# Designs tried in a protein design chat: VH-VL binders against Type III pantothenate kinase (coaX). Part 18

Target 1, 235 residues: Type III pantothenate kinase (coaX), of Pseudoalteromonas translucida (q3ijv0)
Amino acid sequence: MKLLIDVGNTSLKAKLWQNEQVQACDLNNLPWHAITHVIYACVGRSELLNAILAQAAFNSISCFEAKVTKTLGGLTCAYEHFNNLGIDRWLALIASFTLYPNKACIVVDAGTATTIDVLNCDGQHLGGWILPGLDLMTRSLTQNTQRVFDDENTPFTNQLGINTPNGLKNGALVATIGAINQAKPYLNDKNTQIIFAGGYGSLLQQQFKESIFDPMLVIKGLNYWYELDENSNKL
Short names: E, the ipSAE of ESMFold2; O, the ipSAE of OpenDDE; V2, 0.75 times the mean of E and O plus 0.25 times the DockQ between their complexes.

## First folded at step 6 (VH-VL; framework fv_vorsetuzumab)

Design f5 (from f3 with heavy chain A33V; at its last look DockQ between E and O 0.58; V2 from the best seeds 0.00; counts 0 for: pae E 3.0 > 2)
Fold by OpenDDE, look of step 6:
Structure f5 (fold): chain C 235 residues (1-235), chain A 121 residues (1-121), chain B 111 residues (1-111)
Amino acid sequence: as target 1 above (235 residues)
Amino acid sequence: QVQLVQSGAEVKKPGASVKVSCKASGYTFRTYVMSWVRQAPGQGLKWMGGIIPIFGTATYADAFKGRVTMTRDTSISTAYMELSRLRSDDTAVYYCARGYYSRSGFYFDYWGQGTTVTVSS
Amino acid sequence: DIVMTQSPDSLAVSLGERATINCRASQSVSTSGYSYMHWYQQKPGQPPKLLIYAASNLESGVPDRFSGSGSGTDFTLTISSLQAEDVAVYYCQQYYSTPYTFGQGTKVEIK
C-alpha cells in the first residue's frame, strides 16, 4: 500500500493506493503498518505534509517527492526548462500516458486555473496552455466592471446568453471549450483521448463526446510517476 | 522567535517517576516533531524519542521503551516526557528539541534549556 | 542502530589554525543526494546548538569559518580558523533512521 499526497496551493489531498485503485484515507488514522511508500508532490507549502513525513520516518517508511524531468520512461516534456512545468501538469500527463498507452491525449485540469496539455501517441508532450479557471474568468469581469453582474444561480452552459449573467458564464465556458478545441489540430490522430480533471472537469467533460473525467488523475499520476521512476533507476 | 522552555530541576528517589515539561512558542507547535535527548554528567547525547503533536504519535528508543512516555497538550503548546522506575543512572540533563523538517530533511534547530533530573537514595 | 563514531575524541588546536573533526557512520546515511547528517556545538552548561545540517549547510547565524562535507558514511566538520569562542564539544548526529544517534563527541580546545 502506498500513501499518495498532493499538496496544492490551498489544500493537501491524501489517498491510499492499493490493488491498482485509489482509496480514501484518514490522516489521523493511517494504516502505517501496511504502507510501504509515501509519494508526494508539492505545488505549495504545507506544514501538515512535514508532520506526515515525520510520521513516515517514525515508521521507517521511505518518502519520495515527485519531480518534473525532461523524460520519464517513454514520456518527454516539451519544456526546455522542464523545471518550470508545474508538477500537477506533469503528473496529469504521466497518468494519461500510462492509462492510455499509444494514444494521443488532450489533458485538461480545470480548477483555479485551467490547464490544457497535448500529448501525442509517442509520449511526446507538445506543450499546452494555462487559462484562468471558470470562476476566475467570471470574477474578473464582475470585479472590474460596473455593468457586468453575476448570478450565483446561473449555470454554465454553452448556449447563447440572453441576459448578462448567462452571457458572462456561458462566455467563460465557450472560451474554455474553444481553447480545448484549438489543441486538436496539433494531433493528426482521430483516436485522440480527451481527459478532464479538476473541479470543473466534469462540467467540461460533458461538452466533449467520448471524453473522460477522472477526478483522481493527478493522484494516480503520483503512483505512476513512482513506478516509472523506479524502473528508470533499475536500468 | 522560537523558544522552548522546560520545567525546573527534579530530585527523585529510585523507583519513582519524573515528568518534565517543555513549552513551545514562536512556531506552529502541532506540526513539528518534539524530541527528547538526555545527557548524563560528563557524557554524550542520547536520543530518547520523539512525538508528533498533531497526531500524538510517539516513537521511543529501545533503551527507554516501557519506561518512557511522551505526550503533548496542543492547547498550550506543551510537550511532556515521563520517565518511570527511575534509577541512579537516569541522573542527567534532559533536553527537549524541535525537529525541523525541510526539503532537505530533519534536524534539531532549537533546544530547551535542559532539565536536571537527579536520582538518589 | 546506526553507530556514529567521531575522531578524534579530543583536539587541541592553536588559535587561528584549522580544526578538523571526522564522523563515521556504521552504514550510509545518505540517499537521493541528501545526507542525514548534522553537526552540533555544545558549550559547558548550555544545550547543543545546530551548526551544520544535511552535511554541508551552514545554519543561520553560524560563522562561515565552520563548514561541513562528506557523504555516505564519512563526514567532516572543519573550522578554518579556530577562535576562542569555538572551544566546545562537537557532536555529529544521523537522522537517517530511528533511533537517532549521536557521535560520542569531540572536545575542541585551544593549544
Scores: ipSAE 0.734, ipTM 0.878, lowest interface PAE 0.7, mean pLDDT 94
Fold by ESMFold2, look of step 6:
Structure f5 (fold): chain C 235 residues (1-235), chain A 121 residues (1-121), chain B 111 residues (1-111)
Amino acid sequence: as target 1 above (235 residues)
Amino acid sequence: QVQLVQSGAEVKKPGASVKVSCKASGYTFRTYVMSWVRQAPGQGLKWMGGIIPIFGTATYADAFKGRVTMTRDTSISTAYMELSRLRSDDTAVYYCARGYYSRSGFYFDYWGQGTTVTVSS
Amino acid sequence: DIVMTQSPDSLAVSLGERATINCRASQSVSTSGYSYMHWYQQKPGQPPKLLIYAASNLESGVPDRFSGSGSGTDFTLTISSLQAEDVAVYYCQQYYSTPYTFGQGTKVEIK
């Protein structure tokens, strides 16, 4: 088994990888006797991550930190300064490239931020965008204006708003849909796969026919990164 | 300012047990390894084991397995080492030491003042 | 257990002269160019202090007269110009695998 850890801006996600499948785990009862490797990515500091890595060391388990590279397998990063690309975005690209071979992909991770990355069918990452996530969009207005307010039970829909909570929530969704649609002209529209991940990934996926929601996209990317990376190091 | 303050010196008879405490301050206690190292008179350092407070799990050096128990109370940021069935050769200074796993490695960067345990009949 | 053996057990060195301490591990404690080895200094009446981590990196606040080198099974701590304040016992320690073991110590004194 592999232990896969993704530390994002607001949370740590840990899963086990066995039999080509992602499985849940309990951090207080990890099966260290069966774990062979720890593979992780971290976009910031996490004392919890460091404690888990220490526990791996106590059990003599090798740990590997995923890093962005210009090229991995047939995948090429658009950024000249490739280390400036967030590791979570790179991992989502790796997973999309691996899971949907020969397809152009629009990769959308709808978390605290919404990231949109464009990958052509030849494995070339063309770049992408970073947007505020849906909650951040709405909170920025409720916190910074006097007339805009939120009703905790108003859902996000793509319809015109007929009251202030409708306008606020639906505006955030429509803006995000619009950004995703603006990515389409960068690809040959034939044979394009739109892939959604993150907490709002399911909501966004429902707005796009023939799109896919994969809540484990980045975690799968960690596993595929390890399998492709010949320069893995014991940490 | 990181501080590790240990309980005071103890005198014990063979066969008894001793429990040494280590009160931590100045950092997030629950996410740093707490290790215990002993030093017999005129001798070198010997790692006894360590505990990761957030998980409560400990690992022990083989030489001490079966006689040592490491625990913690995260509500008061305190680690404990209990050594049972004491022998005269357990006379030593016992240190707690904070360990931290990072991308630069694993190291013991802060040490307690030491607790002298004397075992005599 | 990985056995860490230091040599010499003690040494006396004139002020301003070089002191050299060797540490040998019973098996390699290095992989991929990284050495899982620390050096600690313990002055009389004090707990140990970290001097050098990962074989060759000086801990913050450690004077430049201290240096570490080596890889695999053989490691060296060097004090290029011994000062009176350097009178201490020096320990190597591996953290490659548990139990994390120390060398027996090398006592450094002024000749």
Scores: ipSAE 0.368, ipTM 0.683, lowest interface PAE 3.0, mean pLDDT 89
ESMFold2 (binder alone), look of step 6: mean pLDDT 91; pTM 0.904

## First folded at step 7 (VH-VL)

Design g1 (framework fv_vorsetuzumab; at its last look DockQ between E and O 0.64; V2 from the best seeds 0.00; counts 0 for: pae E 2.03 > 2)
Fold by OpenDDE, look of step 7:
Structure g1 (fold): chain C 235 residues (1-235), chain A 120 residues (1-120), chain B 111 residues (1-111)
Amino acid sequence: as target 1 above (235 residues)
Amino acid sequence: QVQLVQSGAEVKKPGASVKVSCKASGGTFRTYAMSWVRQAPGQGLKWMGGIIPIFGTATYADAFKGRVTMTRDTSISTAYMELSRLRSDDTAVYYCARGYYSRGFYFDYWGQGTTVTVSS
Amino acid sequence: DIVMTQSPDSLAVSLGERATINCRASQSVSTSGYSYMHWYQQKPGQPPKLLIYAASNLESGVPDRFSGSGSGTDFTLTISSLQAEDVAVYYCQQYYSTPYTFGQGTKVEIK
């Protein structure tokens, strides 16, 4: 069993990995005797992480921090300065690469920011985009203009807005959808898999046929990162 | 700057117990492991165990299991080590040390040490 | 328990000369490119001070004349140019598994 930890900007997420599945866990009651490895990634900072890692150490459990590299197995990062790529994006790519072998992927993580990354069928990351998340898009307009107002009860829909709140939210959605669609021409493969993650991942996924939503994509990426990294070090 | 200040020297008789305190200042206490390491006169360092204050979970070296108890009071950022059934070979300087995990687990700050003398 | 053995037990080196201390673990303390080894300096009447962590990383505030190397079972602490203030006992320590264990120490003196 592996303990997987994703430290975001606002929260720490911890999951157990066993039998090729993600399982929930309680940080106050971790099965340390069953845990063989801790794999973690840090987008943000967390003091709690330090305590968890210390506990792991006291249990003689090795801890590995996921990092971005130029290459990992058959995966290649597009960034010249690969260290500038967010680890969350890299982990999403790793998961996509592993889960969908020999397929081109468009990987969308929709949270505070919406990231779009393109992966070809050969494992080459081609690059991507960073967009304001849907909430940031709407807030940016309501905070800066008196003419634009929002309603909390107005949903994001892929329709023309016939009032200001609908125009605002639907505009954000279709802009994001448009950005995702702009990724398609970079892939010559008819067999492209679109993968969504993040808080708005499910919402966006509904707009794309044959796409998938995986809320644990980054977490899965941690496990796959370790597996790929371990294999690379054995060679 | 992080500082660890330990309680003063102790003189005990065989069979007695000793409780040493270690107060941390200048940093976060709750999320850093606190370990205890002792050093007999003229000898090397021996790790006794450690505690994670936020969890209250302690881990002991086998050599001290059953005799050592590590506790903490997070409200005053203080760790405690109690050693019971003292014997002459427990005479040593006892150090508290803060454990930090950053690309490895290491002791980055140490207390000044507490001398415990066990004599009849 | 992992046994850490340092060599030599004592070392006398002239000022400005290189000092080398070796530490051998009874089993490998490295995995996946990580070495679970630290070096400490202890001066008389003082607690140990961290010098090197994870085999080769210099602790903040430690002079760059100190360096660490090694992997697996064999590790080395090097002082490139010994200074008077470097007179101390040096310890290696593994954190690969509990209980954490230290080497027996190496006393470094000025020749």
Scores: ipSAE 0.818, ipTM 0.934, lowest interface PAE 0.6, mean pLDDT 95
Fold by ESMFold2, look of step 7:
Structure g1 (fold): chain C 235 residues (1-235), chain A 120 residues (1-120), chain B 111 residues (1-111)
Amino acid sequence: as target 1 above (235 residues)
Amino acid sequence: QVQLVQSGAEVKKPGASVKVSCKASGGTFRTYAMSWVRQAPGQGLKWMGGIIPIFGTATYADAFKGRVTMTRDTSISTAYMELSRLRSDDTAVYYCARGYYSRGFYFDYWGQGTTVTVSS
Amino acid sequence: DIVMTQSPDSLAVSLGERATINCRASQSVSTSGYSYMHWYQQKPGQPPKLLIYAASNLESGVPDRFSGSGSGTDFTLTISSLQAEDVAVYYCQQYYSTPYTFGQGTKVEIK
């Protein structure tokens, strides 16, 4: 089996991969006897990652860091300077490309930032947008204006606000929905799949008919990155 | 700035044990592997094993398995290596070395070394 | 265990001249384009210091007269123009599998 590690800005996610399925694991009791490879991505810094990689090294297990490339298999990155694309966005594109072959995709990762990436049915990444995430949108106003306030109990909905917390929260959601809808004209294919990941991915998915929420999208992308990377498959 | 300070030189008889300490300062102790490497007089470097403090897991080179024990005390950021049933060929300088993963696993900081002399 | 063998055991080189140190592993220490091998420098009375990581990458603060090359089983450390401060013993070290092993060392001296 493989150990897949995604290091975000504030947390580390680790999962096992076996039989084409993601499985939970306990970092204090990893099954090193069964693990054959460690595959990881860093968008943040983690001293815990360093400890896990040292443990892998002590067990003579090879570790592979996922990187952005201009191309991978049939997937092409839109960025001329491709290393400027976040590795988490690239992994989400790889997973979307692999899971939905020959489909155009709008890939939305709703975390600290909300990223929207557009992938056509030919495997070309057309680019995308970076927005403040829903919490960051609301926080930016409560911290930088005098009359805008929030409370901990007001949900995000797509309705017009009738009080300040409603206006703040619902405005953030509506702005995000609007950005996603603006991505649709870049695709001429009626078979577009919208895919949501991240902490607010489920909330956003509920706003779009026939869309998918996949909380393991980036983790799956790590596995597919490894399978597609010709250097990792040279043995 | 990370610094590793080892305990002082030891003189031992064959059959005795020695315990060398390595105190880390100026950085995180719990999440960095601590390895022990020895250097016999006129010889090269030999990895003995290492411990990962947050997990408490130690790994030993086969040549020392059964005679070496590696432990740590996280409250004082100190790693220990104990070598038992000493022989004259255990005479060496013993280094602690911090493991760091940056495009591969390597030792980024080393202690000053502890000379252990085993003589009859 | 993976045996790392250096050649020569000692090397005398005039100031400003090239020094070349070879390291051979008993089995490949490279996979998928990555080499699990480092070079260390050890000056008298000091612990070892990392010089080159992953066969060819200079560690921060290391002068560019040092370079590393090779893959698989055969690796080379080159000092393009030897300086007095480069008098040391140089070790290759694999971390492909435990136990991690070092070469026997190459002593570099001024001729």
Scores: ipSAE 0.523, ipTM 0.796, lowest interface PAE 2.0, mean pLDDT 89
ESMFold2 (binder alone), look of step 7: mean pLDDT 89; pTM 0.909

Design g2 (framework fv_vorsetuzumab; at its last look DockQ between E and O 0.78; V2 from the best seeds 0.00; counts 0 for: pae E 2.9 > 2)
Fold by ESMFold2, look of step 7:
Structure g2 (fold): chain C 235 residues (1-235), chain A 119 residues (1-119), chain B 111 residues (1-111)
Amino acid sequence: as target 1 above (235 residues)
Amino acid sequence: QVQLVQSGAEVKKPGASVKVSCKASGGTFRTYAMSWVRQAPGQGLKWMGGIIPIFGTATYADAFKGRVTMTRDTSISTAYMELSRLRSDDTAVYYCARGYYGRFYFDYWGQGTTVTVSS
Amino acid sequence: DIVMTQSPDSLAVSLGERATINCRASQSVSTSGYSYMHWYQQKPGQPPKLLIYAASNLESGVPDRFSGSGSGTDFTLTISSLQAEDVAVYYCQQYYSTPYTFGQGTKVEIK
């Protein structure tokens, strides 16, 4: 089995991969005798990741860090300076490309930031947008204006607000929906798949008919990155 | 900046044990593996093993298994190496070295502790 | 155990001349284009200091006259123009699998 590690800005997520399925793991009791590879992505420094990599090394288990490339197995990155694309966005594109072959995709990762990436049916990444995540949108107003406040009991909905917390929360959701809708003209409507990931991915998915929520999209992307990178090096 | 300070020189008789300490400062202790490397007079470097403080797990080179124990005390950011049943050929400088496993090298080294084994 | 063998054991080089040190691993220490092989410098009375990581990457603060090359089993450290402060013992080291092993060292002296 493989150990897949995604180090984001706010957390480290680790999962085991076996038989094409993601499984939970306990970092304090990893099954090193069964692990064959460690595959990871890291935006910045993580001291916990360093300890896990040391543990892998003490067990003589190879570790592989995912990196953005201009091309990978038929997938092409839109960025001229491809290293500037966040590794999480690249992994989500890889997973979408692999799981939905020959489909155009709008890939939305709703985390600390909300990212929207557009992938055509030929495997060409057309680019995308970065916007504040839902919590960051609301926090930016409560922290930087005098009359806007939040109560942590008000949900996000798609309706007009009739009090300040309604207006704040619903405005953030509507702005995000609007940005996703603006991505659609870049693709053919008939065969476009919208894919949501991240902590608010389920909430956003509920706003779009025939869309998918995949909470393990980036983790799956790590596995597919490894498989595609290894095969490309052999070819 | 990271600094590793080891305990002072020791003179021991054959059959005794020695325990060398390595105190870390200026960086995270819990999540960086600490290795021990020895260097006999006029000879090269030999890795003895290492410990990962957050997990408490140690790995030993086969040449030293059965005679070496590596421990740590996270409350004072200190790693320890104890070598038992000392022989005259254990006379060496013993280094602690911090392992950076993002790039798989030793990025910081202690000043070394000289252990002399003589009757 | 992976044996790291350096050659020569010792060399004397005139100031300003090129010094070349070879390191051979008993098996490949490279995977997917990454070489788990590093070079250290140890001056008299000092602990080792990292020079080159992953065969060819110069550690920050190390002078440009140092360079590394190679992959798989065969690696080279080069000092393009030897300086007086480069008198030291140089070690290659693998981090591919435990136990982590060093070469026997190459002593560099001024002729």
Scores: ipSAE 0.406, ipTM 0.743, lowest interface PAE 2.9, mean pLDDT 90
Fold by OpenDDE, look of step 7:
Structure g2 (fold): chain C 235 residues (1-235), chain A 119 residues (1-119), chain B 111 residues (1-111)
Amino acid sequence: as target 1 above (235 residues)
Amino acid sequence: QVQLVQSGAEVKKPGASVKVSCKASGGTFRTYAMSWVRQAPGQGLKWMGGIIPIFGTATYADAFKGRVTMTRDTSISTAYMELSRLRSDDTAVYYCARGYYGRFYFDYWGQGTTVTVSS
Amino acid sequence: DIVMTQSPDSLAVSLGERATINCRASQSVSTSGYSYMHWYQQKPGQPPKLLIYAASNLESGVPDRFSGSGSGTDFTLTISSLQAEDVAVYYCQQYYSTPYTFGQGTKVEIK
């Protein structure tokens, strides 16, 4: 059993990996006797992570921090300075690469920011985009533009707005959809998988046929990162 | 700057118990493991165990299991080490040391507490 | 338990000369490119002071004449130019597995 930890800007997510499945866990009651490895990634900082790592150490459990590299197995990072790529994006790519072998992927992580990454069928990351997340898009207008107001009860829908709140929310959504669609020309259309993650991943996924939503994509990426990293070190 | 201040010297009889305190200041107490290391006169360093304050979970070296209890009071950033059934060979300087998370190097040490066990 | 063995037990070195201390672990304390080894300096009447962490990283505030190297089972602490203030006992310590263990110490003196 592996403990997988994703440290975001605002939260720490911890899951157990067993039998090729992600399982929930209680940080106050971790089954340390069954945990063999801790794999973690840090987009942000967390004091709680420190405490968890300390517990791991007390139990003689090895801890591995996921890092972005230029290559990992058959996966190649597009960034010249690969260290500048967010680890969350890299992990999403790793998961996509592993879960959908020999397929081109458009990987969308929709949270505070919406990231779009393109992966070809050969495992080459081609690059991507960083957009303001849907909430940030709407907030930016309501804060900085006169006569633009939002309504919390107005949903994001892919239709023309006939009032200001609908125009605002729907505008953010179709802008994001447009960005995602702009990724398609970089790939062969015959075998492309679109993968969504993040808080707005499910919403966006509904706009794309034959796409998938995986809320655990980054977490899965941690496990796959370790597996690929371990294999690379054995060679 | 992080400082660890320990309680004063103790003189105990064989069979008695001793409780040493270590108060931390100038940094985060809750999420850093506090270890205890002792040093007999003219001897090397021996790790006794450690505690993670935020969880209150402690781990002990086998040599001390059953005799040592590590606790903490997070409200006052203080760690405690109690050693029972004292014997002469427990005479030593006892150090608290902060373990850096994940890597467990001891970056800050208390000044040490001398415990003397004599009949 | 992992046994840490230092060599030599004592070392006398002239001022300005190189001092080398070795530490051997009974089993490997390295994995995935990381070495779970630290070095400490202890002067009389004082607690130990961290010098090197993770085999080769110099702790902040420690003079650059101190350096660490090694992996697996064999590690080395080097003082490139011994200074008077470097007279102390030096300890290696592994944090690969519990219980954490220290070497027996190496006393460094001025020749």
Scores: ipSAE 0.537, ipTM 0.800, lowest interface PAE 1.1, mean pLDDT 94
ESMFold2 (binder alone), look of step 7: mean pLDDT 90; pTM 0.921

